# Designs tried in a protein design chat: VH-VL binders against c7peq0. Part 3

Target 1, 252 residues: c7peq0
Amino acid sequence: MHNKIYNSFIDRKAKGIKSFAVLIDPDKVNPADIADLAAKCTAAKVDYIFLGGSLVITNHLDECVQQFKTLCDIPVVLFPGSPSQVSRYADALLYLSVISGRNPELLIGQHVLSAPAVKKSGLEVISTGYVLIDGGAPTTVSYISNTTPIPSDKDDIAMCTAMAGEMLGMKVVFMDAGSGARKPITESMISRVASQVSAPIIVGGGIRDAEKAYLNCKAGADIIVVGNAIEKETSLIKEMADAVHAAAPVLK

## First folded at step 1 (VH-VL)

Design du03 (framework fv_duvortuxizumab)
Fold by ESMFold2-Fast, scan of step 1:
Order: sequence, then structure tokens, then C-alpha cells
Structure du03 (fold): chain C 252 residues (1-252), chain A 120 residues (1-120), chain B 106 residues (1-106)
Amino acid sequence: as target 1 above (252 residues)
Amino acid sequence: QVTLRESGPALVKPTQTLTLTCTFSGFSLSTSGVGVGWIRQPPGKALEWLAHIYWDDDKRYNPALKSRLTISKDTSKNQVFLTMTNMDPVDTATYYCARMEWELYAFDIWGQGTTVTVSS
Amino acid sequence: ENVLTQSPATLSVTPGEKATITCRASQSVSYMHWYQQKPGQAPRLLIYDASNRATGVPSRFSGSGSGTDHTLTISSLEAEDAATYYCQQYGSYPLTFGQGTKLEIK
């Protein structure tokens, strides 16, 4: 019924303002650590909390969403790995279509199954063209999705895929190397995609330091998503947020 | 450390054009995502948004007053200007400029205001 | 335009008490902000986007709500909180403000 989160994506992109998102896997986060994590995200001025993962094998999503909503004011956006990863307490849902692959279940099939529950939830739905890029390692995403990622050096294939997704009505493009990536997506590929699409571009996977986050923003990424590196070292939240915001400072 | 200051005439005659200047420090309109808006408040009445301008020269006007309003900026001098034509006694108000964050349309830091009286 | 109606128009409370101010929009809002204005002074941003406290604003100020109904709550009121409070929306142009609620400390 509303496009509050999506409007924030498109508005920030139009103004050159860069956003930082922290990806939290509900299955991996210790509930005792959530208060500290929320406080660190607030102090660092994190723009979005993405909740989800390729494989969520516990039913703790609702509890996790509610804990973050109680402990901080940062918007909570679902990054679901399956139709079961829906929580009405979140602010928005990235409704992922894996357009880089040819699996009809991930292009539309699973969406057909989840649509009634998503509509009933009242969540803001953000149609997302998900472009899986080869990060140099098999990921849970590539195994579960049974789809071939775009080779890391095939900038034009990624560009054409993103353009097609936009033309088919996807509101957002998500370029993902996967949470276990050995290497992040190149600035060259991000730049090529950004040169041809107007939709907000989310980039994630394999980003391990503030410099890479900054360079990805300069290449044309609008939202940087980091999960794995932050799980290992939460001090990176502030460093990466600062680097992303420095690419296009936000006044607040 | 961020300050805004309004300046302009304290008295304007009916039918004249009002020009107000907002001079600020502690931020720049060359910075992405920053804007400056004008809001007025007649004595004892509610706040009324007039116009705003962003770093990229994106301008928005209150539709009720659009034909009378012009907003502009001089980024190098840290100034924003508001021009309002055909002044009427009903336009008597305190005029504020304020910094705004464009994605939320909130005014986070305000000038102290300048009082404009329209009378013959 | 989206008309914002604040309730109550005037509120008189004792220090240490809680004050609640409601803002009702004629249309759903994307963002609701709250401002404090003391006599002879410019407005000061208190709360942005329904529930986020602006820099330097004491924790006793909180906001809540969504859609058409929003609330500003001031807990543990202090004498310095005597002011007029305004809500402001973004959901449609023009940007609009409520008519104000005058808070008097007894």
C-alpha cells in the first residue's frame, strides 16, 4: 500500500546519496548479541538492516525482526531465500527474481506460491532483479537456486541482464557475488551496469573493507550490503558506513 | 556549527516585490543531498511551507503561491534567495530559511527568522 | 492538500508528568516530523520520520504512529518544555504543518 522504502532508494539515487545496509542472517545471529549489534548500527548511521539468507532453517525471523524494530529505528528490509521468509513486522520485502539464471521457479514459480501470504502481510513489496555474479566460490545461493552465475568478467552480460530486468518492471537491481564469495564484484561491472539502468543498484558479496565499499559507490552502486565481513568483525560497521556515506555525504 | 540567517526588508508596501536572502555556514549546497527551504509564519498562525531548492537546482514551490515565488541559489556564496511578487498585507509574517534533507523533506536547522510587515 | 489536525489545541501539565500530542492527517503520510517552537524563537526539529529523535533532543521526547495517525509523547516534563509543538508531513505536495499544540507547564 505504500512505497516508503522504495521511494527512499530512488530518491537517494537521484541525489547521489549512497546507502549502507547490514545483512543479518537470523539463523546465525545470537539473540544475546542483537542489542549490541543494533546499537552499533545506530551509532554508525546504518541506513537499512537486511534480514534473511539463502537458507533459513529456523523459524526465528519474526522474533529477530521484532527485536531490531524494538531496539532501533533503522528500516528492516527482508532479503528472503525462500517464500517462508516473510515477516509482517518488517518495513519492506525485496521480492527477488533471479534474472541471471534460467530456473523458472526463481524467475516466477516461488513468487506464485508466496504471493497470497505476501499480500496478506501488508508489507511494502519491492520487485528486485537479482543478478548473481560468480564470486569464485560455490555459494549456498548457487547450489539452492540451481542456477549458473554470470562470470565475474562478463560485464556486458550483467549489463544486458540488468537492463532486461528493468524493462520487465523490476524496481531494483541487486548484484550479488554471494555471502561466501572469494572476490567481490568488480568496479568495471558495476560501472557498466550503472551506465545503462536508472533503477537503484544494490551491490553485495565479498566486500571486506571500507575502501572497496567506497570504490563500489564511486563506480555507481547506490546501496552497499555487507554481511559476512561484519559477522567476523562488527567494528567494520562504522568504517564501512563512513566510507559509503563519504562517497555522497548525507545531511541529517 | 551550522547556521542560517535571513535578511531582507522589514517593511514592504502592497504590490511590491519582496526579496529575501538566506546566508548560511557549516555546510555547502555543492554537497549532494542538501537543500534549503523557506517557511513563513503569520502572527499567531501555523507554519506554511513556501519553497525549497536542492544542491542540484531541483526547485519545488507551494502550488498556492507558485506564480508569485522564485527560489534561487548562489552556491559559491552560500546563499539562497526567495522572491515573492505582488505583496499583500496578508503576507505579513516571519520568514524562515532552514536546511533540509531531501529524502524526508524535514527541516533540521532553522534560521532565526526575519519579520516582514506589509502595509501602506 | 493533506490537512493536519493536532489535538489538543492547548495542554497544561505539571513538571514530571507526561504529555501526549496527536496529529491526524486527512491523507496517509509518507513521513511525519515534529517541531518545537518557543515564544520568539525559530522552530526546532524534535522528531523526524515518525519516531527518530533529532540530534541533541532529550530521550524524554518520542514519536510513534503511521498512516494518518501520529503521536508525540513527552515524558518527565520539565519547565523548559513549555512551547508550541507542530507536526509536519510529507506524503503529498504542498508540505503541510499542523495548527500547533500549545504546551503550558503549570
Scores: ipSAE 0.000, ipTM 0.386, lowest interface PAE 19.5, mean pLDDT 85

Design du04 (framework fv_duvortuxizumab)
Fold by ESMFold2-Fast, scan of step 1:
Structure du04 (fold): chain C 252 residues (1-252), chain A 121 residues (1-121), chain B 106 residues (1-106)
Amino acid sequence: as target 1 above (252 residues)
Amino acid sequence: QVTLRESGPALVKPTQTLTLTCTFSGFSLSTSGVGVGWIRQPPGKALEWLAHIYWDDDKRYNPALKSRLTISKDTSKNQVFLTMTNMDPVDTATYYCAHRLGYSYGPFDYWGQGTTVTVSS
Amino acid sequence: ENVLTQSPATLSVTPGEKATITCRASQSVSYMHWYQQKPGQAPRLLIYDASNRATGVPSRFSGSGSGTDHTLTISSLEAEDAATYYCQQYGSYPLTFGQGTKLEIK
């Protein structure tokens, strides 16, 4: 158990450096495309590869993690659909608690059941307050979480939820509209949350273009995660990474 | 109330450089998420986006015209400028400046009245 | 470049009728907006993000669609609605506009 990846989150945030993460679902990615995808991520200076999905099978996860670890030096962080989706070959695990909902299994129950396996894996564990925001359409994450997302215009509810997660000891806040979202999270909501929390803020879901990624960073997001748009058009990887990196503060 | 107004020369000779000024009120280019863009419209033709500048001085240009365009701002005077080099008769158009806010998914929600630029000898 | 094609190019309707204007994109669109432009005037925002009415826009204007196909509908047309209508997208730079649809009311 070490804090190498988490320390990279907080060190980059302290310097005002914005990070870009590519989300890959091991069950949906074509294995033949992984080498090209890894090369594109490397060329674009992608900061993190997030591996996960709502229904990821652990044995396929291991294979996918090992392929990326062999093909590139970008840190691989698990973004699991459940706390039990663990691969010891990854660099870190986002240990998600769905604090936007009232399902005790997603708040702590499943974590209790998975804790021995997570500890045995030796992975860096990053406690993550997961805040699901309404993206205008149900997604796999919405369905699997079996919980109502926060309405897209209720900035104060999202802010208070993130604050509570931070006060309960969560190291990172993850605001997610879901991979199939029709609407991304607004800059207003991101700004409101960022004004009240010191933890790194990850924002994802419904981000289809470089301009939105850039504006989310300017609003206060520290890490932008994109999956669905890149799955449809991999040339977006460099465009989005460049926009995210360009959102760093201008030196005097 | 948000208002924008374009100003610049009405007549430009071929090969000269055009400089346009957008003066605005009712918002500040120091406000996070705020930007101002330039759009042109040749007589009887469609709208064409040229360039955009954000509150933090980040700039975007239409790739087809990028080598000819420079956008800049003076936040203290509420002004945005567009410079276009090597003017040609095909650049004859009405030039608009417009407010753009990311919080509204990026539409141009307030437009200036436009300034007409004719390129001829 | 994402090319937007509007149809029809010209539409003539009588007051009280319904007008439907379509905009087809060559690539997936993240945002689609609609503008109204009357002769000698600057464009005015009508609809943003496919279906949201801008401030001060009458309820007879509505937008719908997703992906590559979007539609602007004007119900119960009034004489003041005579104008050219433009769609505008953003999925990536550059921002692009449709060629315009001229609506005439008689």
Scores: ipSAE 0.006, ipTM 0.455, lowest interface PAE 12.8, mean pLDDT 85

Design du05 (framework fv_duvortuxizumab)
Fold by ESMFold2-Fast, scan of step 1:
Order: C-alpha cells, then sequence, then structure tokens
Structure du05 (fold): chain C 252 residues (1-252), chain A 120 residues (1-120), chain B 106 residues (1-106)
C-alpha cells in the first residue's frame, strides 16, 4: 500500500498537465497483438494503461497485466467491473464505488467482500467515486451495474454527486458514459464538476476523436480514457494522446 | 527563466558536416513531456522544422531530410546536438533550437538563432 | 505534408486599426499556433491552440478558427506590432509553417 500512482494524478493536476489513458479489456484483446499495442502506446507517450472490463476472468487479467508490465514502462492501473477483479502485478487499483446509483452492492457491498484480497495483494488502492452518466443507450456498465445513470443534461446532479464522493473521502472522480455510449459526456457537465471538486477527474465513454478529447481537457478533465475507439483503430492512440497533452498550459 | 542558445555562427563548405549545439537553462530534458527541436529559416523564406528529441530519448525527423540528420542529447549538461551531413548552399539558413511540450505540440521558447552559411 | 497558405502576403495598416491574417491548411488541422518574428529576432509564440494567448502577449492579439481555416486578429495596432507573422500546424507530421505575412505600419 503506497500512493505512487495517486500522487502522479494529483501532482500532474496541480501543474495543469493532462493525462491520456488507454483502456484495454483483457477479454477482447488478442494476446498476440499486445506487443504491438504496447509499442504504439509507448511511441504515443500514453500516460496510463487501464485494464478492466465488466466480465473479466481473473487469470486473463493476470496474464494481460504481466505482458504489459514486461513490454513497456507505462503504469498499469486496474479499472475493474467488479472490486473482486484484482491482479497483484498491476501498479494500482481504481477501487470503484458507483456513487451515481443507489445499489448498495456497488456502493459498498462488493467492496466488503473483496477487501481482504485487495489488502493481501499489496496493490496501491485509489478510492474512486464512479459517476455513470447516460450516454443515450444502455451500455454494458449500466446493464451490469443495474443502476440508473445520471441524465446527460443534469450537470448539477453530477456536480453534487462528485462533491459528495469527495467529501466522503474518495480520492478520484471518474465520470463515465460507458463503452457503448452514443453521446459522450458534455463539456458543460465536466466544467460544472471541475468547478467544485479538487480531486483528479477521469472522463471516459463515447470519446471517438481527438477534438472531443481536447475539449474535455479544456473543460476540466485531468485524465481522458479511451477504449472502444482505439479497439477499432489503433492509429487514434497517437492523435488522442497528442490532443490531451496539448490541452495542458504551454508555459506551466 | 527558460533560455536556449545555439552554437555558431558557422561557415561550412559543400559536402561537409554541420554540427550545432543547443545549450539551455530553466528546464531539464529529464522532465516527462519535454523536448527540444531544431528549426531553420533560409533568408527571406518560411520556417522549416528539422528534428525533435524528447525526455525519453525518442527522436523525430523531417522525412525530407531524415537521411542527413542526427539529433542527440546530453541531459546532464542541458545540451541538444544536431548533425547534418552533406551540406549544400541551399542549406544556408538561420538555425534555431526551441523547447516543446509533449512531443511537437508547440514551440514555446526559442533560442536567438545562429547563422549557417554554406559556400565554396 | 499539410501545406499552410497565409493571406495576405503583406499588409500595411495605420496605428489604431485592426489587422486580420488568415491561414488556410490543405488538410484539417488538430492544432494551429501563431508566431511573431521581428527583423533580426527569433520567432515568439503569440497564440497556441487557435485561440489561447501565450504568457506576456497583449490582449489585442486574438486567434480563432478550426479545421482548415484559422485567423489571427490584432484589434488595436501599435507601432511595435510591425513584424512577420507565421502560422504553424500540428495534425500531421512533419510540423509545417505558413509562408508568413509581413505586417507594416504606415
Amino acid sequence: as target 1 above (252 residues)
Amino acid sequence: QVTLRESGPALVKPTQTLTLTCTFSGFSLSTSGVGVGWIRQPPGKALEWLAHIYWDDDKRYNPALKSRLTISKDTSKNQVFLTMTNMDPVDTATYYCARTLYGDYVLDYWGQGTTVTVSS
Amino acid sequence: ENVLTQSPATLSVTPGEKATITCRASQSVSYMHWYQQKPGQAPRLLIYDASNRATGVPSRFSGSGSGTDHTLTISSLEAEDAATYYCQQYGSYPLTFGQGTKLEIK
């Protein structure tokens, strides 16, 4: 238990430096493609590799984590669909509490059951207030979580939810429209949340081009996560990384 | 207080190799996201990007000139070097080094420039 | 490569007037930056990412645009603004610059 990855989040946020994360689902990625993907992430100066998915099997996760750790120096952060999806080989775990919903299992229940294994793993644990936003279509996350997402135009509900999460001790806010989102989270909502929380803000779901990644950073996102678009077109890794990094203040 | 300064000026004969040094202060190439690039400007013409080197020793070259260019660094001395082979009179220009953040996004601080003349 | 064409090539204006310089790219641009270069000096960053002023740049300088068309505007021209202005894109490698617009003050 240490705070190396979390400290990188807060140090970069304090300097206005924007971070880009590539989300990889171990169940969807072909193991033969991992070396090429790791090389592309390294060349594009990707800041974090997020590994996770709603239905990830534990041994797939371990294998995938170990491959990335062997092939590149980019920190590997677990983005689990369940708090039980733990690999001790990763650098950190985003310990997600779905604070946008009212499912007690996703707020604390599953965490109680996974806590002994998480502690034994020795992983850096980053308490994360996960805020699911309606992306215009049911996503795997919304279906699996069985919780109501915040409506896409209810900026103040998202803001108050993030504030409550921060006040309850969550270190990071994750705003997610989900992998199948038809519409990404609006700059208005990101800006509203960023105006009231000091915690690092991760934004993901429905981001399909470099312009949207850039605009989300300008609105106040600190870390941009992209998965689906990159699964379809890996050339987007460089374009999106460049866009995210360019959103940082030039002279800071 | 970011400053960059190019070595020179230089007089070079056709077919010879040019070597320029950029010495800087106020930042370090050990800092993630930071790089230094070389740009040139022939008299009365537009700026032309030549090469970049990043904190992680990754390098980018202008494809039109790649076979002639080598960029390297000495992080401990705050220096970046550019070597250009087989110089020609058309390579006569003012050469600048400049800082860049996160690859090639923007050139936020520039050196004063150094004149390189290629003549026989 | 992404070719940047600036217009006009030269501009002569009176102090207090507004000057507008356009940069047109042959391909859509992810980022457009603007630099000011005075005779005998290195270029100085003025505007980054289309519309953001660099540190120490007077408020009379503004940038706008997206895609292939970008504009630099100087709202209340001063004698010290006499210079050549260059646009620069990042959206494709190599990095490219416009041919420059020379701004002369009468």
Scores: ipSAE 0.000, ipTM 0.407, lowest interface PAE 17.3, mean pLDDT 85

Design du06 (framework fv_duvortuxizumab)
Fold by ESMFold2-Fast, scan of step 1:
Structure du06 (fold): chain C 252 residues (1-252), chain A 123 residues (1-123), chain B 106 residues (1-106)
Amino acid sequence: as target 1 above (252 residues)
Amino acid sequence: QVTLRESGPALVKPTQTLTLTCTFSGFSLSTSGVGVGWIRQPPGKALEWLAHIYWDDDKRYNPALKSRLTISKDTSKNQVFLTMTNMDPVDTATYYCAHSFYDILTGYSFDYWGQGTTVTVSS
Amino acid sequence: ENVLTQSPATLSVTPGEKATITCRASQSVSYMHWYQQKPGQAPRLLIYDASNRATGVPSRFSGSGSGTDHTLTISSLEAEDAATYYCQQYGSYPLTFGQGTKLEIK
């Protein structure tokens, strides 16, 4: 297959460049607002548009992907709530295995069922070790996935989980406090994970201001994902993108 | 107002260690987003970035000089230090310290500079 | 490392004319900044993040560009604009500066 998007993750990480991704839930965005949103993302130099959500309907996903692909040049990466949420028009798929939990359907079961469709789609597939962290509030992922998040202060459990995912062949580690989290993942936990894994680290959930986005990058995050905070306050896109891009990279 | 001033020896012998001090006012290096960098300029040549220290004690070094450089801070005294080992005549330059701060309007740029201190390396 | 190449190395203009300085990066740049340095003085920030004027910088200074190619434009040149101008990228380590462009005013 092709690895264009994954190669961009590893190349940017190697150069110390931090990336900012905007997470958009196709079921929550008004189609009439997509042109304005795409323009704001372009003006802010957003690096990736992540499309997905736990309750996304496939027909809305295809429409939304095609609109962004038509309106801007920013890569569109699927962040699905289920491995079956596939749109062939996207640039890549984060093929999430919820390694923080013990639900076999989310570790491998649903992937087995979706694999033929994913292969037929021709999408770039990026195996992703998804580590759900307790954000202080219930998330759609926790409810739907029937999985327990790692406690917010158990840095070593998150670290060991990410290491295991990497050793099992996952190309990317995604640390997520979930949309609507009351508290974001701590710099301490991000730093602990970053100290032991070489894979690109995506961090999201509960990030509501530019300062936190910047601090997460300083701690070792390679890609910052923000969704909930910008869904109604799009001016935050520029603020957060600027902070992420300005962050001092963690170089080895 | 933000001010920075470099201090250190004007003359250093080859193989000796150079220590420079940047003393500043008008900001605190404990403030989130604040950093201080060291940049040098040999006579008649371009600017060269050496090292940077952030409010959280994160340190970055130019890989070409990493083995010779140490940057540190004393937040309570508003000072940043740069130590450079094994000085050579090619290290003769004006050394500057500069403030950086994230703000939505400014990003991270070197927005305020010290006047520079000239270091000559000769036997 | 991201190497920045400035052009021209030197330019000479009369007051009231326009000067254009370019900076080409070997790799795509996250942030490009421009500095002015007068003889015997420290550099002064002019433009940050490609196109934004720093505090106190006259409107005759403007910046543009993205990716690998950036430009600093100085319109209606004044005698006080005689200086060496440097581009600098931030966001990728090591931080790098261009070789400088010396602007002389007749």
Scores: ipSAE 0.000, ipTM 0.403, lowest interface PAE 16.7, mean pLDDT 84

Design du07 (framework fv_duvortuxizumab)
Fold by ESMFold2-Fast, scan of step 1:
Structure du07 (fold): chain C 252 residues (1-252), chain A 120 residues (1-120), chain B 106 residues (1-106)
Amino acid sequence: as target 1 above (252 residues)
Amino acid sequence: QVTLRESGPALVKPTQTLTLTCTFSGFSLSTYGVGVGWIRQPPGKALEWLAHIYWDDDKRYNPALKSRLTISKDTSKNQVFLTMTNMDPVDTATYYCARIEYSSGWFDYWGQGTTVTVSS
Amino acid sequence: ENVLTQSPATLSVTPGEKATITCRASQSISYMHWYQQKPGQAPRLLIYDASNRATGVPSRFSGSGSGTDHTLTISSLEAEDAATYYCQQYDNWPYTFGQGTKLEIK
């Protein structure tokens, strides 16, 4: 397949450019609101639209992807609750392996079952080392159930986990405090991971304001993803995008 | 057994910088999930959250006052510090420090409060 | 900002009666915390995560609610319960407190 979206992650990181992604749950967004949301994302210069959720109906996902693709030029990247939740109309798929846990189904099992459908979709597949960090609110999403998140103050465990994922061939590291996280991932942990990992680093969960988005970028995050806060206040899209784009690289 | 106590100047002149110290016992800021925050209350008015710092050095500031606030800690001495620049008479208030639990952000133990009056 | 509006602003009740204080959030919240502040004293945590009583809090204090509407109930008022009560949310940034409800015991 192609590496267009992955190459954009690598190229932007190499130039010191920080990226902002808006996470949209197809089951929570009203189809009538998509045009307004797409216009706001375009005006704010949002870099990526992540589509995903714990429960996504295939027909609803396809319709949502097609609407965003019709209404704006922002790349649409799937952030699936299950590896089988795919739409051929998207630009890429984050193929999540939950490397912070010890559940073999989330490490490889579900991927084995979904691989034929993913290949048939023609999607760009981006292997992603998903590192779940304790955000103070246990997730109820099925594909991260039975996984123990890394404690929020165990920077070295997160660092070693991300390094192992990179050495095993994962193209991207995704550090996630989880949907609805009460506490975002610390700058210390992001900095520790960034000091040892060359792959693009996506950070999400619990980010509610432009200051935290900016500080996470300074710590070493390459892509900031926000969903919950924006679902409640769409005016935050521009504020957060501006802060992310203004961020300078962390001092090494 | 958990106690917190605020200390700092009772009187500050306009434009000066306020520095407050919270000294606590009965817990450590090395403990997972705990933090210390600052809340103020002007005479006869509601509580206003200012800032907090967690065990892992994660810091948060009230956006309305962020440019004026700095929070820091000394874990070995069981102290948390708040610095507020460019004081104004409107900042006259009782300043409290309190222990915050990170998962849902409740303040379970509070200091007695220290009154700061800003006047020329 | 998630604005917390308490009602009533002032409540006068006789000992032994029930008092109900409501906190309405401008955005839905999962967890509301409640504090009691007596004149000249620091606030004291009463209820956390909507319905859990803090250590040492009498059973007559209870919290309930979900979404935008949350309630603090004191089932059998005592003279010592005269205080200002505040709700607080943590779901949304910045963290906010309600404006307070002053409870007077006749």
Scores: ipSAE 0.000, ipTM 0.501, lowest interface PAE 12.6, mean pLDDT 86

Design du08 (framework fv_duvortuxizumab)
Fold by ESMFold2-Fast, scan of step 1:
Structure du08 (fold): chain C 252 residues (1-252), chain A 121 residues (1-121), chain B 106 residues (1-106)
Amino acid sequence: as target 1 above (252 residues)
Amino acid sequence: QVTLRESGPALVKPTQTLTLTCTFSGFSLSTYGVGVGWIRQPPGKALEWLAHIYWDDDKRYNPALKSRLTISKDTSKNQVFLTMTNMDPVDTATYYCAHTYYYGSGSLDYWGQGTTVTVSS
Amino acid sequence: ENVLTQSPATLSVTPGEKATITCRASQSISYMHWYQQKPGQAPRLLIYDASNRATGVPSRFSGSGSGTDHTLTISSLEAEDAATYYCQQYDNWPYTFGQGTKLEIK
């Protein structure tokens, strides 16, 4: 029962099947557009809907989750800006620990405060080693502290960080260049991390086209998450989903 | 849109029991973390939190009021009720109901307009 | 009971000036909220969890502080800011409000 979404990550990875996730910020999405967006995600065979942002208002988060759950069958996974952002209607929570930084609040502090609420919510909790990579963005992705990202060309630092996270019990590795990144994470860095970790690898930030999504999958990413590009043009949903799915081997 | 509205008698005699109803829309009191509180404000005075009810039927009462308070809900009708016994002229106040989310900030983010209750003979 | 004491009780300022309202708690507070109440209206949430601005609240409102001492600051005051301001703690039951600070614009 518990771990349904995590088991889907593991099963798909074991079969070489690549997954595509659409990231939606409840604070930025126009409620009138949700039905159209859900229909496009369904038609494109999007694998996961990630809901994320810094907003902690039940009416916004719960309303958005419930709208997607009513309008489509795609699993809804919370990608919170704070570990306290929960909705009982979601399918799972990515419980992010920012292992690329040295801020105790983002490593464990906020988690200590949110743990009773998360447990009481009944949500599937997926411990996630979050590795922030420098995407050349002028804004920070962290709202609590300006966590220093790993330089975009320091493949071995990213690899060692992900390995440490896995050894400490993180079920998933999330490599993120951040929303609005000017440079996506390189294939070489993804490949280096994938060569040393067995955990599912989520890659996001700065992915603007289907070719980059495909190449990231070939490099070893298991799940590609896209937000900003899709906010600007929703026709990219099908194009990117098709490219991600095409990167998977044909199953017998 | 989240809305709350208080209703009840405008005039109550000393020693009588006051019953107020909060009717709301835009949220459900069956949603994990959701709560509704009753707050009052005597003319020209500060706000005072009277009682609170949570989604799991956990109820909290202000101990200063010596068990004069009862809070209850009807989730199917989107209503929360407050009963206050042995009313006294000092209980003359505007009574508000307001929404909270326990697992968020717990702030009173949406308020009803308030209902004024005058206690006099 | 956690007692919240606001200072000053009343504050009179001119438009464009800065107003600072302090809330002192008898016990350490992690969850402090601030409300604005105009005459004849219900209170409106301004700041939650010490420093976060509520949706639709102008950027001139800011909150700060931790432990027993919290502050609401209103920069570049406007005539519409004339109101009574209340702090409120959500750390322990019973949840309590400060006595209020009446802000008058000259």
Scores: ipSAE 0.000, ipTM 0.373, lowest interface PAE 22.7, mean pLDDT 85

Design du09 (framework fv_duvortuxizumab)
Fold by ESMFold2-Fast, scan of step 1:
Structure du09 (fold): chain C 252 residues (1-252), chain A 120 residues (1-120), chain B 106 residues (1-106)
Amino acid sequence: as target 1 above (252 residues)
Amino acid sequence: QVTLRESGPALVKPTQTLTLTCTFSGFSLSTYGVGVGWIRQPPGKALEWLAHIYWDDDKRYNPALKSRLTISKDTSKNQVFLTMTNMDPVDTATYYCARLDYGGNPFDYWGQGTTVTVSS
Amino acid sequence: ENVLTQSPATLSVTPGEKATITCRASQSISYMHWYQQKPGQAPRLLIYDASNRATGVPSRFSGSGSGTDHTLTISSLEAEDAATYYCQQYDNWPYTFGQGTKLEIK
């Protein structure tokens, strides 16, 4: 029903099960490669496909969503670069508020403008407290958000920000170092946030190997998102998924 | 308050089937993130996890004993059942039922335990 | 199987002293829980997810650690703390308990 995807986040977290998401940018993916990507994600038992980026044309997003929905059974969740990137064919929308910054447009302004379209889409909406962490270099996310990221070593600021987001009604916390980040978010910071937040925690940015994905799960992340590394080498999909799933109780 | 209580036979013959009932109050197995599990403890030995069942009827079994174990629930009666086939003297133990809490699934409330002796 | 080894097997301490019990896992653990069991009684949850105190548990009980090494610390021991303490992991199936540490108060 309306909260199917969010309920899957909550149910999996309640059982200690870790989830792996592949982030695909519709602006960068070649439509001819989608069938191969969908097959690889299915074979690797990827839990979610996150679709998002700096889209210019809404029709392209719709086509990309429909292709993944036709080619595999993995839930498709929109991770939009702006609140206007909406496709009614997706399973859910992460409705991002950039709570780590002080830009009112990214906190609520753009959401006010996009709300009628989001409501009309009929999508499951998952309110998401987006916490941008300094990944060591400017990234696409940093440019899009145009906000100051939290310093990589300020665990308590990240913790307090996530707590505030949860208390303000955000259903999910997304900690992101950004695609192409020089360094991923530390286990220390993830652990500090997880110690005070009950909401599912999504962690992404700068994750280049299976070991880091595993360690992030052990620190308290519930969902690991990888995009840039997989764009370069799709064989990482299975290695990353296996590592994430191994971080939780395994049932045969 | 949350309470759980085990019931079943105190004495079982070798090769027979054991059936235990856990009756609880103070919570519902329809609650998100909640489960009930069975743990046993042979005299003077460590605790051993046997099986558990979640609010959504998802079941998990100790693989060493899986072929012998069946866990089920009756949510409306606040009961969880464990059946263990082909009992052996080595299965002599105190059997506990306990509630599983959210996330890391700690056993946060335990029944008093029921002692099962397997002998001829 | 993720094997949990507790040390020491037995510990004898006087009231008011501090006791430290270690649980070493063969693999890294995030979901480490600690239980107290008094003779003739069911186990009682003390600490969950490595460091969180369970409801009704006195502040003198604390858990710490990450990776393969976790510890349960009991500060200012009281006579009522005499019991066997068990660690338990929920990271890897089968879900396993340590062998137990018997704490005696002199």
Scores: ipSAE 0.005, ipTM 0.506, lowest interface PAE 10.0, mean pLDDT 87

